VH-VL binders against q0aze0. Designs and how they scored, part 69

Target 1, 268 residues: q0aze0
Amino acid sequence: MKIILVNNRFKENTEKKAQEIAGQLSALNVEVIIDNGLDEPYAGTVDFIMVLGGDGTMLRAARRYGQRAIPVLGVNMGTVGFLSNIEINELAEYLPLILREEYSLEARMMLEVAVFQQQSLLTRVFCLNELLLRSNSPRMLSFALEISGQKLEPYRGDGLIVSTTTGSTAYSLSAGGPIADPQLDAFIVTPVASHIINKRPLVVSPEREISLHLLEEREAIIGIDGQIKMDFGAENRVLIKRAPHPLLMVNLKAKPFFTSIDRSLQRQ
Short names: E, the ipSAE of ESMFold2; O, the ipSAE of OpenDDE; V2, 0.75 times the mean of E and O plus 0.25 times the DockQ between their complexes.

## First folded at step 4 (VH-VL)

Design a45 (framework fv_bermekimab; at its last look DockQ between E and O 0.01; V2 from the best seeds 0.00; counts 0 for: pae E 15.6 > 2, placed apart)
Fold by OpenDDE, second read of step 5:
Structure a45 (fold): chain C 268 residues (1-268), chain A 124 residues (1-124), chain B 107 residues (1-107)
Amino acid sequence: as target 1 above (268 residues)
Amino acid sequence: QVQLVESGGGVVQPGRSLRLSCTASGFTFSSYGVHWVRQAPGKGLEWVAAISYEGSNKYYAESVKGRFTISRDNSKNILFLQMDSLRLEDTAVYYCAKDRLYYGSGTFYGMDVWGQGTLVTFSS
Amino acid sequence: DIQMTQSPSSVSASVGDRVTITCRASQGISSWLAWYQQKPGKAPKLLIYAASSLQSGVPSRFSGSGSGSDFTLTISSLQPEDFATYYCQQANSFPLTFGGGTKVEHK
């Protein structure tokens, strides 16, 4: 068995823990790779991904490795979030199950985000939570939203979020989006401070495609999972669709999503 | 400055063919959808055809479908309108116009730059 | 096809007057409507796009409103240079179609 440990390079405690765990796993004849902020994702084959940290670390791991259809376990290291399954102090207890591959998997839909400049593809990213389009100035944006070729009313506001159901408890929620069952596949399209007060979020079939572009020559920003940032202008467009592969999240410990929402959200 | 210049208009006989050209300058031609719009003498505006920025999508008014062909050469910044089987009712000033969006893959919002137009008329 | 009915066909007005032109679509076109100004012997000029967005460089006395099937172009205070013919155009679907035009003339 080969396991990759993904930690947060900016948090020394996670690095230290990764090294410790690596030692333990090595002692059990498990090959271990540590991704402590590698410039590029580890290119070799792995059987299991263990994420040490919080939701942010999981999001990064998902972007880096989610397309490989590898089981991903979130191990929380003292943070509050929705993407971890077990606590670090529980790892020893569950390690035998991991090694024996005695766990269930939960498929979480990811976004495929393609950003274009004119006819050229600038970047393609798979992400677990959301794509954000927002103004880079105090002024509102005017932008067009198309869903499966249908042109919606022009949007006017601070921005727009296109989120997975997993991401529904992230920025989308703060912007007034609905909380979605993470076991459901859907897009959530949430306006950010629209000048139309009653502009409602949309729940969109994962079979549809979503496109965004500006209607005016203003500077905007694209954000992905709150970690990737890029400039977005009138010459750019975004195409969003369901990623071809879901993230396979390991479920070792049952977590009651709906009963824990209030507690988790209040602490964030 | 952004500019479109039409050419190729003139006097033709019914049933003949004519090819109009529109040369673009001052902007990235290949990034925009473009249109042909015509105006008969003393009449209103009539949309004729449109082509996407990459040229993959073409759209025509029913009145010209099957007779007119819109095309573009992005390497030369030129828009074309091949007009076959011309009819007396095709008499008009033909304008080329740029769509205001930076890409025109089937979505058009308005024509923000127009050429001066080129006149197509008929002789008996 | 979507038919655009523009009214009135002509209007006589004086400098300083408020001028209103209406355009009705035969079916819903959301906010995908543009307004153009054309002077004799000249190409049309874009004034408004997306029903209510003012094109860059166009005076603020021009405004557009409406959604669905009924739209309005308003000139709050007519200026000498505003005497022209105005056209609405739907950009909702192909074929694109124009209104019949409204000529704003001197009273």
Scores: ipSAE 0.289, ipTM 0.737, lowest interface PAE 2.3, mean pLDDT 92
Fold by ESMFold2, look of step 6:
Structure a45 (fold): chain C 268 residues (1-268), chain A 124 residues (1-124), chain B 107 residues (1-107)
Amino acid sequence: as target 1 above (268 residues)
Amino acid sequence: QVQLVESGGGVVQPGRSLRLSCTASGFTFSSYGVHWVRQAPGKGLEWVAAISYEGSNKYYAESVKGRFTISRDNSKNILFLQMDSLRLEDTAVYYCAKDRLYYGSGTFYGMDVWGQGTLVTFSS
Amino acid sequence: DIQMTQSPSSVSASVGDRVTITCRASQGISSWLAWYQQKPGKAPKLLIYAASSLQSGVPSRFSGSGSGSDFTLTISSLQPEDFATYYCQQANSFPLTFGGGTKVEHK
């Protein structure tokens, strides 16, 4: 068995714990690769991914490994979020089940984001929570949203969020979007400070293709999961689709989403 | 130990009704969608019906729509298939199966635990 | 309904052979495809989900590949316990549908 331990290099506790866990797993004849975010993603075959940390570390793991359809376990290291399944002090209890591969999987939709310059593909990236289009200046953006080739009335405002249901509790929520059940597959399209009164959040079928482009030259930014930033201008377009593979989250311990919403949001 | 056990199969006359049950143990039944799948003698697998984890979404194959009703009792960990207006082509082994998707409702994603099956057949 | 076409309908093989089974969807299904193994008198067993992900407890000699409409199950070195019928199944759209099956049998 080969696993990846993903941690955040800027959190000293996760570095120490990653080394401890790697030692424990090696003693059980498990090959361990540590991904602390410094190096390129591990390219070889892997059976399991263990994420040590909070939602931010899970977001990076999802972007790096989510399209490989490898089981991913979130292990919380202190602050409870939406994407961890077990606590670090419970890991020893659940480790036998992990090693015997006796767990269930929960699929979480991801976005596939393709950015074009003119007609050429510039980059292609995946995300778990959201794409944010925003102004990079005091001026508002004027931009077009197309859904499966259907052009909506132009938007004017600070930007737009295209979120998964998993991302509904992140930036989309702060911008006025709904909390969505993460077991649903959908896009949530949430305007940011729209100056057009009737631009309400939209919930859109995951089978649709969403396209964005600027209608005027402005300095804009595409943000991915709040962790990747790309310049975006009038020569660019972005196409958003459901990613080919969902993130496969390991479930070892039941996590009742609806009864925990308020506490999870307070602790983010 | 995760387990599904079907019961209620037997020999019936065409046009009559039969109720199949599937008892679940070893997992949190109320967190998973469940399916009925059938296999006629010497034939391949045919998906029949599915029900979401909370029981509010129900889906049927066209061949059984209007005649079969899937339901669940989460307090007793039991899945049901009510089969009405039975036809000769409904002859099959009927399996219940757990979907692997945690809290699935409108999305189902592979059947990772299966029962042993229960045979439904007809008297002449 | 999405039709799933498996090829071949049967294959004769010896222990140690590489066996490949193909499955074609009548419409694009992305990677929402599962593979099952079934032995006579037994329930099906999930082998592969999401086109290429190995279900826990399944030997690594089984692998899946493909996306869109064309998919392959490979057994890298056939073992005696692998003689069985194999089914693909799409999980993209209701109604869920299975392929017709591929019987892998002794030469």
Scores: ipSAE 0.000, ipTM 0.446, lowest interface PAE 15.6, mean pLDDT 87
Fold by ESMFold2-Fast, scan of step 4:
Structure a45 (fold): chain C 268 residues (1-268), chain A 124 residues (1-124), chain B 107 residues (1-107)
Amino acid sequence: as target 1 above (268 residues)
Amino acid sequence: QVQLVESGGGVVQPGRSLRLSCTASGFTFSSYGVHWVRQAPGKGLEWVAAISYEGSNKYYAESVKGRFTISRDNSKNILFLQMDSLRLEDTAVYYCAKDRLYYGSGTFYGMDVWGQGTLVTFSS
Amino acid sequence: DIQMTQSPSSVSASVGDRVTITCRASQGISSWLAWYQQKPGKAPKLLIYAASSLQSGVPSRFSGSGSGSDFTLTISSLQPEDFATYYCQQANSFPLTFGGGTKVEHK
């Protein structure tokens, strides 16, 4: 068995804890690769991915490995979140189940984002939560949104979010989007501070192709899962589709989504 | 460098067929949707037809639907307009034009590159 | 079909004048309107797309405004090379349609 341990490089002592866990796994004859985000993703075949940290660390793991159809387990290291399944102090208890492959999998859709400059592909990236288009200056954006070859009324404002259902509780929620059952596959399109009074969030089929481009030259950026930032100008275009593979999340312990989100919202 | 050149116009008899060609150079032809636009002598512009960048989606003006067929050969950078059952009302200079949008899935925003036009007229 | 009506059909102007051309759609076309300039014996040239977006290389004296059904092309200070016929074109629905044109000519 070969396991990738993904850790959060910005937390004090997380690297030391990852080394401790790697030692424990090696003692059980498991080959371990540690991914702290500094190097390119591991290119070899692996059997399992263990994410040590909060939701942010899981988003990085999903971007790097989510398209490989490998089980991914979120292990919480002290930050409450939606993408972890067990706590770090429970790992020893569940490790035998992991090694015997005694767990269920939950599929979570991902976005495929292709960014063009003129007609040339600049980059293709995958993400679990969302793509954010936003202004990078005090001036509002004017941009075109297309859904499966249909031109919608132009958008004017600070930007737009194209989210998965998993991402419905992230930036899309803050911008006024709906909370979606993560077991559904859908795109959620949420305006950011629109200057047009009736621009509403849209929920569209994941079979749709969504595209964005600026209608006038502005300083803008696109953000992916809050972790990747890229400049976006009038010569750029972005095309968003459902990714070929969902992220396969490991379920060792019942974690009820609706009571968790309800409790989180009531605490605010 | 970026240019479109029409050919195939001429004098025809009503009821006959004619095939117009438009050769593209200086840009990646296969990435763009393209249009045919005509202009009768002394009259305004009239949109005739358009084809998506891959060639899968085709659109026509009502006056030519069923008589004209738009097609493209991306390997040769050529746009075609097959004109059947020609009428006197089809007398015009025919322009080909590139849309400004690359990789549009049936969407068009404006025609930024135009050919010089080819005249289609009829014997009296 | 969406009918595009331009007014005026012609306008007489002098260099330095502000020229305003209007275009009205028979139904809503959002902002999906382009403006073209055509000189005698030449192909049209794209000036503006998406109602107000200036095409690269086009002088800033040209501007477009409007949305829905009413649109305007403005030339803030007419230059000698601007004497031409101007056309609007809707890109909202098939078939695409042009306005009848507005000829800007010398006084």
Scores: ipSAE 0.679, ipTM 0.865, lowest interface PAE 1.8, mean pLDDT 91
ESMFold2 (binder alone), look of step 6: mean pLDDT 93; pTM 0.952
OpenDDE, look of step 6: ipSAE 0.246; ipTM 0.726

Design a46 (framework fv_bermekimab)
Fold by ESMFold2-Fast, scan of step 4:
Structure a46 (fold): chain C 268 residues (1-268), chain A 124 residues (1-124), chain B 107 residues (1-107)
Amino acid sequence: as target 1 above (268 residues)
Amino acid sequence: QVQLVESGGGVVQPGRSLRLSCTASGFTFSSYGVHWVRQAPGKGLEWVAAISYDGSNKYYAESVKGRFTISRDNSKNILFLQMDSLRLEDTAVYYCAKDRLYYGSGTFYGMDVWGQGTLVTFSS
Amino acid sequence: DIQMTQSPSSVSASVGDRVTITCRASQGISNYLAWYQQKPGKAPKLLIYAASTLQSGVPSRFSGSGSGSDFTLTISSLQPEDFATYYCQQYNSYPYTFGGGTKVEHK
């Protein structure tokens, strides 16, 4: 068995725990590959991915490995979040189940984001939560939204979020988007501080293609999962569609999504 | 371990053609964009061309557009530069170089691995 | 095309000196700038990307700063192995362009 251990290299406690867990797994004849961030993803065949950290570390793991159809387990290290399944102090208890491959999988849709300059593809990235188009200055944006070839009336405001259902509780929620069942596949399109009356969040089929471009030269950026930032100008276009593969999340114990989100919204 | 090796340079006559090759080893070649960069004797670096990880997008400097063609063979881990209608000002050492991050990482972030270069020069 | 202008074209320095090299873009390039070191007869080596992020294995005496159109590479306490030519490179848009280079040479 070969396991990738994903950690955050900028958190000393996470690095220490990753080394400790790698040692424990090696003692059980498991080959461990440590992925600590900016280096290229491990290219070989892998049986399992263990993510040590909070939601941010899981989002990075999803972008790097989510399209490979490999089981991904989130192990929480004390950070409150929605994407971890077990706590670090529970790992020893669940490890035998992991090694015997005795767990269930939950599929979570991902976005495929392609950024173009004129006719040329600049980059293609995958993400689990959302793409954010936002102004990088005090000036509001004027931009075009097209859904599967249907051109909507121009948007004017601070930006737009295109989210997965998993991302419905992230930036989209803060901008007034709906809370969505993560087991549903859908795009949630949420305006950010729209100047135009009656621009509402849209919930659309995951088979749709969404295109965005600026109608005026402005300082804008594209944000991916709150972690990747790219400049976006009037010469750029972004195309968003459902990624070919969902992220396969490991379930070792029940996680009550609706009661968890309900309590989170009622807390101070 | 991780390396790029150029070949195919030599002495040519103006108006002729030449094909350069760059062989990659020690990394997953098919995951990275790769570039050709040249340097005339005693002069600075000049970016020439780039090709995306899957070969679907190609980019050229204006000085070589229409004369040079970049291509790749991912099954053999080889990058090519076909140089047609060669001019004296094409005299240079030609380097191949790889993108620092793989295609899904979101941005270019520099060229971290370079070959040793292959010299293209002209007979009198 | 975005033109990259480096200054100075050459600088004479001694071991232990602080060396500063400047790079100016003809238009805004955000932080999409890399710095390379080239020694005679050798291929370039990546030093810095994203204007200020040090490449793995590069000594901490190298640092980069700037955004938009004005950028600086600084070598604190120059070492014997640092005598080389340095190039900035923008990657905001194709075609990618290099600066003219700055040769750091012995006094």
Scores: ipSAE 0.000, ipTM 0.413, lowest interface PAE 14.9, mean pLDDT 86

Design a47 (framework fv_bermekimab)
Fold by ESMFold2-Fast, scan of step 4:
Structure a47 (fold): chain C 268 residues (1-268), chain A 124 residues (1-124), chain B 107 residues (1-107)
Amino acid sequence: as target 1 above (268 residues)
Amino acid sequence: QVQLVESGGGVVQPGRSLRLSCTASGFTFSSYGVHWVRQAPGKGLEWVAAISYDGSNKYYAESVKGRFTISRDNSKNILFLQMDSLRLEDTAVYYCAKDRLYYGSGTFYGMDVWGQGTLVTFSS
Amino acid sequence: DIQMTQSPSSVSASVGDRVTITCRASQSISSWLAWYQQKPGKAPKLLIYKASSLESGVPSRFSGSGSGSDFTLTISSLQPEDFATYYCQQYNSYPWTFGGGTKVEHK
């Protein structure tokens, strides 16, 4: 068995913990590959991915490995988050179940984001939560949104979010988007501070293609999962589709989505 | 033009504090990680500290950890290095440098734009 | 910490010469290595990133190669402006570390 152990070396104590876990797994005849985010993703075949950290580390793991249809387990290192399943102090208890493959998988849709400069593909990135288009200056944006070739009336405002259902509780929620059951596959399209008073969030089929481009020369940014950002100008176009494979999240213990989000909202 | 300009260097006494500044122009400062790199007279380059594009992640060389603090003000395009408990071994030209990677999520790709440097030295 | 060892520490060369500088990492750094040029009294200038990618505006006589632990910077035909000190720098693992430098000086 071969496992990738994903951590962020720059977060306090995670490197030492990753080494300890790697040693424990090696003692059980498991080959361990450590991914601290600094090298290119491991190119070989692996059986399991263990993510040590918070939601941010899980988002990075999803971008790097999410399209390979490999089970991914989030192990929380003491931060509050929604994408981990067990706590680090529970790992020893659950490790035998992991090695015997005695767990269930939750499929979470991902976005495929393709950025073009004129007719040329500039980059293709996968993400778990969302793409954000936003102004990078005091001036608001004027931009076009197309859904499966249907051109909507122009948007004016600070930007737009295109989110997965998993991402419905991330930036989309802060911008006024709906909370979506992560068991559903759908895009949630949420305006950011729209100057046009009746622009509402849209919930659309995951089979739709969504495209965005600027109608005026402005300084804008595309953000992906809050971790990758790229300049976006009038020569650029972005296409968003459902990614070919969902992220396969390991479920070792029940996490009640609706009661968890309800508690979070009551505390705000 | 893309430019970084350091200031704040000078003659200091051991044990005292000094704050260096680096002013950026000609690029979107808030989109890039930035570094402090020093060079003792006649010696090689030594990386000192780095800060992510949004200021959320800070990195320090072991020799300065606990004594130096890196920070940035994205609204003013300024990078800072607060140097406390200065030692004779901190004598160097201090360069600020822009990371090459646009909006790196804690990943660094080398330093493509450098300031002219500011000298920190010690009185007898 | 990853230690970066450059060799030679200095090399005497003439205009037109092929100059080769090596850099060895104490552990594998994949391709996460940059090369810099520094002239006396001046700030360093990025030449190459990701071991072999030439930075914009850098002459094609400069090239980088290698992966893992052993890396090489080559100047195919030395020009008068190339007399300088050259540094490698790994950015695979924090803390980021520089080699000791290689001075290319007049024969």
Scores: ipSAE 0.000, ipTM 0.398, lowest interface PAE 15.1, mean pLDDT 86

Design a48 (framework fv_bermekimab)
Fold by OpenDDE, second read of step 5:
Structure a48 (fold): chain C 268 residues (1-268), chain A 124 residues (1-124), chain B 107 residues (1-107)
Amino acid sequence: as target 1 above (268 residues)
Amino acid sequence: QVQLVESGGGVVQPGRSLRLSCTASGFTFSSYAVHWVRQAPGKGLEWVAAISYDGSNKYYAESVKGRFTISRDNSKNILFLQMDSLRLEDTAVYYCAKDRLYYGSGTFYGMDVWGQGTLVTFSS
Amino acid sequence: DIQMTQSPSSVSASVGDRVTITCRASQGISSWLAWYQQKPGKAPKLLIYAASSLQSGVPSRFSGSGSGSDFTLTISSLQPEDFATYYCQQANSFPLTFGGGTKVEHK
């Protein structure tokens, strides 16, 4: 068995723990790779991904490795979030199950985000939570939203979020989006401070494609999972669709999503 | 500054052909859809044709379909309107106009830049 | 085809007057409507796009409203330079179509 440990390079405690765990796993004849902020994702094959940290670390891991259809376990290290399954102090207890592959998997839909400049692809990213389009100035944006070729009325506001159901408890929620069952596949399209007061979030089929572009020559930014940022202008367009592969999240411990919403959201 | 300049208009006989040109400057021509709009003397505006930013899609008014052909050369920043089988009712000032949007997927929002127009008239 | 009915065909007004022009589409066009101003011997000028968005450089006395099939262009306080012909245009679907125009004249 080969396991990759993904930790947060900016948190020394996670690095230290990763090294410790690596040692333990090595002693059990498990090959271990540590991704402590590698420039590029580890290119070799792995059987299991263990994420040490919080939701942010999971999001990064998902972007890096989610397309490989590898089981991903979130191990929380003292943070509050929705994406960890067990606590770090529980790892020893569950390690035998991991090694024996005695766990269930939960498929979480990811976004495929493609950003274009005219006809040229600038970047393609898979992400677990959301794509954000927002103004880079105090002025509102005017932008066009198209869903499966249907041109909606122009949007005017600070921006727009296209989120997975997993991401529904992230920025989308703060913007007034609905909380979605993470077992459901859907897009959540949430306006950010729309000038139209009654502009409501949309729940969209994962079979549809979503496109965004600016209606005027203004500077905006694209944000992905709150971690990737890029400039977005009038010559750019973004195409969003369901990623071809879901993130396979390891479920070792039952976590009641709906009963834990209040506690988790209040602390974020 | 953003500018469009039409040329090629003149006096023609019915049934003949005429080719209009529109030269763009001051903006990235290849990024915008462009239109032809005409106006008969003393009359209102009539949309004639449109072409996407990359020329992949062309649209025509029913009144000119089958007779007019819109095309573009993005390398030279020129829009064309080939007018065949001209009729007396085609008498008009022909304007080229830039679409407001940097998107050529068939989405249109308005024409924010217009040329000065070129007149097409007929002789007996 | 979508027919655009513009009214009135002409209006006499004085400087300082509030002028309202209406445009009705034969079917729903959402907010995909533009307004143009044209002076004699000149090309049209875009004033409003997407029903209510003011084109850059256009005075704030111009405003557009409406959605669906009924739209309005308003000049809050008519200025001497505003005497012209105004056109609405639907941008919802092809063929693109213009209204018949409204001439704003001196009273």
Scores: ipSAE 0.026, ipTM 0.542, lowest interface PAE 6.3, mean pLDDT 91
Fold by ESMFold2-Fast, scan of step 4:
Structure a48 (fold): chain C 268 residues (1-268), chain A 124 residues (1-124), chain B 107 residues (1-107)
Amino acid sequence: as target 1 above (268 residues)
Amino acid sequence: QVQLVESGGGVVQPGRSLRLSCTASGFTFSSYAVHWVRQAPGKGLEWVAAISYDGSNKYYAESVKGRFTISRDNSKNILFLQMDSLRLEDTAVYYCAKDRLYYGSGTFYGMDVWGQGTLVTFSS
Amino acid sequence: DIQMTQSPSSVSASVGDRVTITCRASQGISSWLAWYQQKPGKAPKLLIYAASSLQSGVPSRFSGSGSGSDFTLTISSLQPEDFATYYCQQANSFPLTFGGGTKVEHK
């Protein structure tokens, strides 16, 4: 059995804890690879991925490994979040179940994002929550949104979010998007401060292709899961579609999505 | 050098057929939708037909539906217009033109590269 | 079919003049309108797309405005190379349609 431990280099206690867990796993004849974010993703075959940290660390793990169809377990290190399944102080209790492969998997859709400059592919990335197009100056953007070859009326405003259902509780929620059951596959398209007051969030089939490009030269950025930032200009185009593979999230204990989000909203 | 070059025009008799070709160079032909646009002597521009970047979708002006067929060969960077049952009112310079948006399946934004045109005329 | 009506059919102008050409669609086309310039014996050249977006390499004296059904192409200070015929073209619905053209000629 080979396991990747994903942690955040910049969190003081996570590196120490990763080393402790690696020692425990090695004593049980498990081969361990530590990914602290400094190197390229591990290229070899692995059986399991354990993410030590909050939602941000899980988003990075999903980007790096989510397309490999490998079980991914989120282990919370004390932060509040939606993407972890167990707490770090519960790991010892659940470790035998992990090693015996006694758990269920939940599939979470991901986005495939391809960014072009003219006809040249600049980058292709995968993400779990969302792509954000946003103005990087006080001036509003004017941009075209296409859904499966249908040209919608131009958007004018601060930007647009294209989200997965998992991302419905992240930036899309803050911009007025709906809360979606993460077991559903759908794109949620949420305007950011639209000048056209009747532009509403759209919920569209995950089989559709979404594209964006600017209609005027402006300083804009695209953001991926709040972690990757790229300049975006009038010569750029982004294509968004459902990624070939979902992220396979490990369930070791019941995590009640609806009661968790209900509690979170009551605290507003 | 980004370029489109039309060929195949000439003098025809009414009711006959003619095939126009347009050869692309200097850009990735397979990434763009392309159009045929004609212009009768001394008259304005008239859009004739378009084909998506992958050839899956084809579009025609009402005046040519059922008579003209647009096609492309992406391996050879060539666009075709097969013109059947030709009429005197088909007399025109025929231009091929590239749409500005790459990877557009059924959406068009403007024609940014044009060929020099090829003349189709009739002996009557 | 969406009919595109251009006005005027011709305009006489001098170098340095402000020239305005209008285009009206028979139904709403959002902002999906392009403007072209054609010189005698030559192929058309794209000037403006999406009603107001200036094509790369086109001088800033050219500008487009409008949305819905009424559109305008403006040349702020006419240059000798600008004497040509100008066409609008809607890209909203099939079949794509051009306006009848506006010839900008010497006074």
Scores: ipSAE 0.548, ipTM 0.795, lowest interface PAE 2.5, mean pLDDT 91

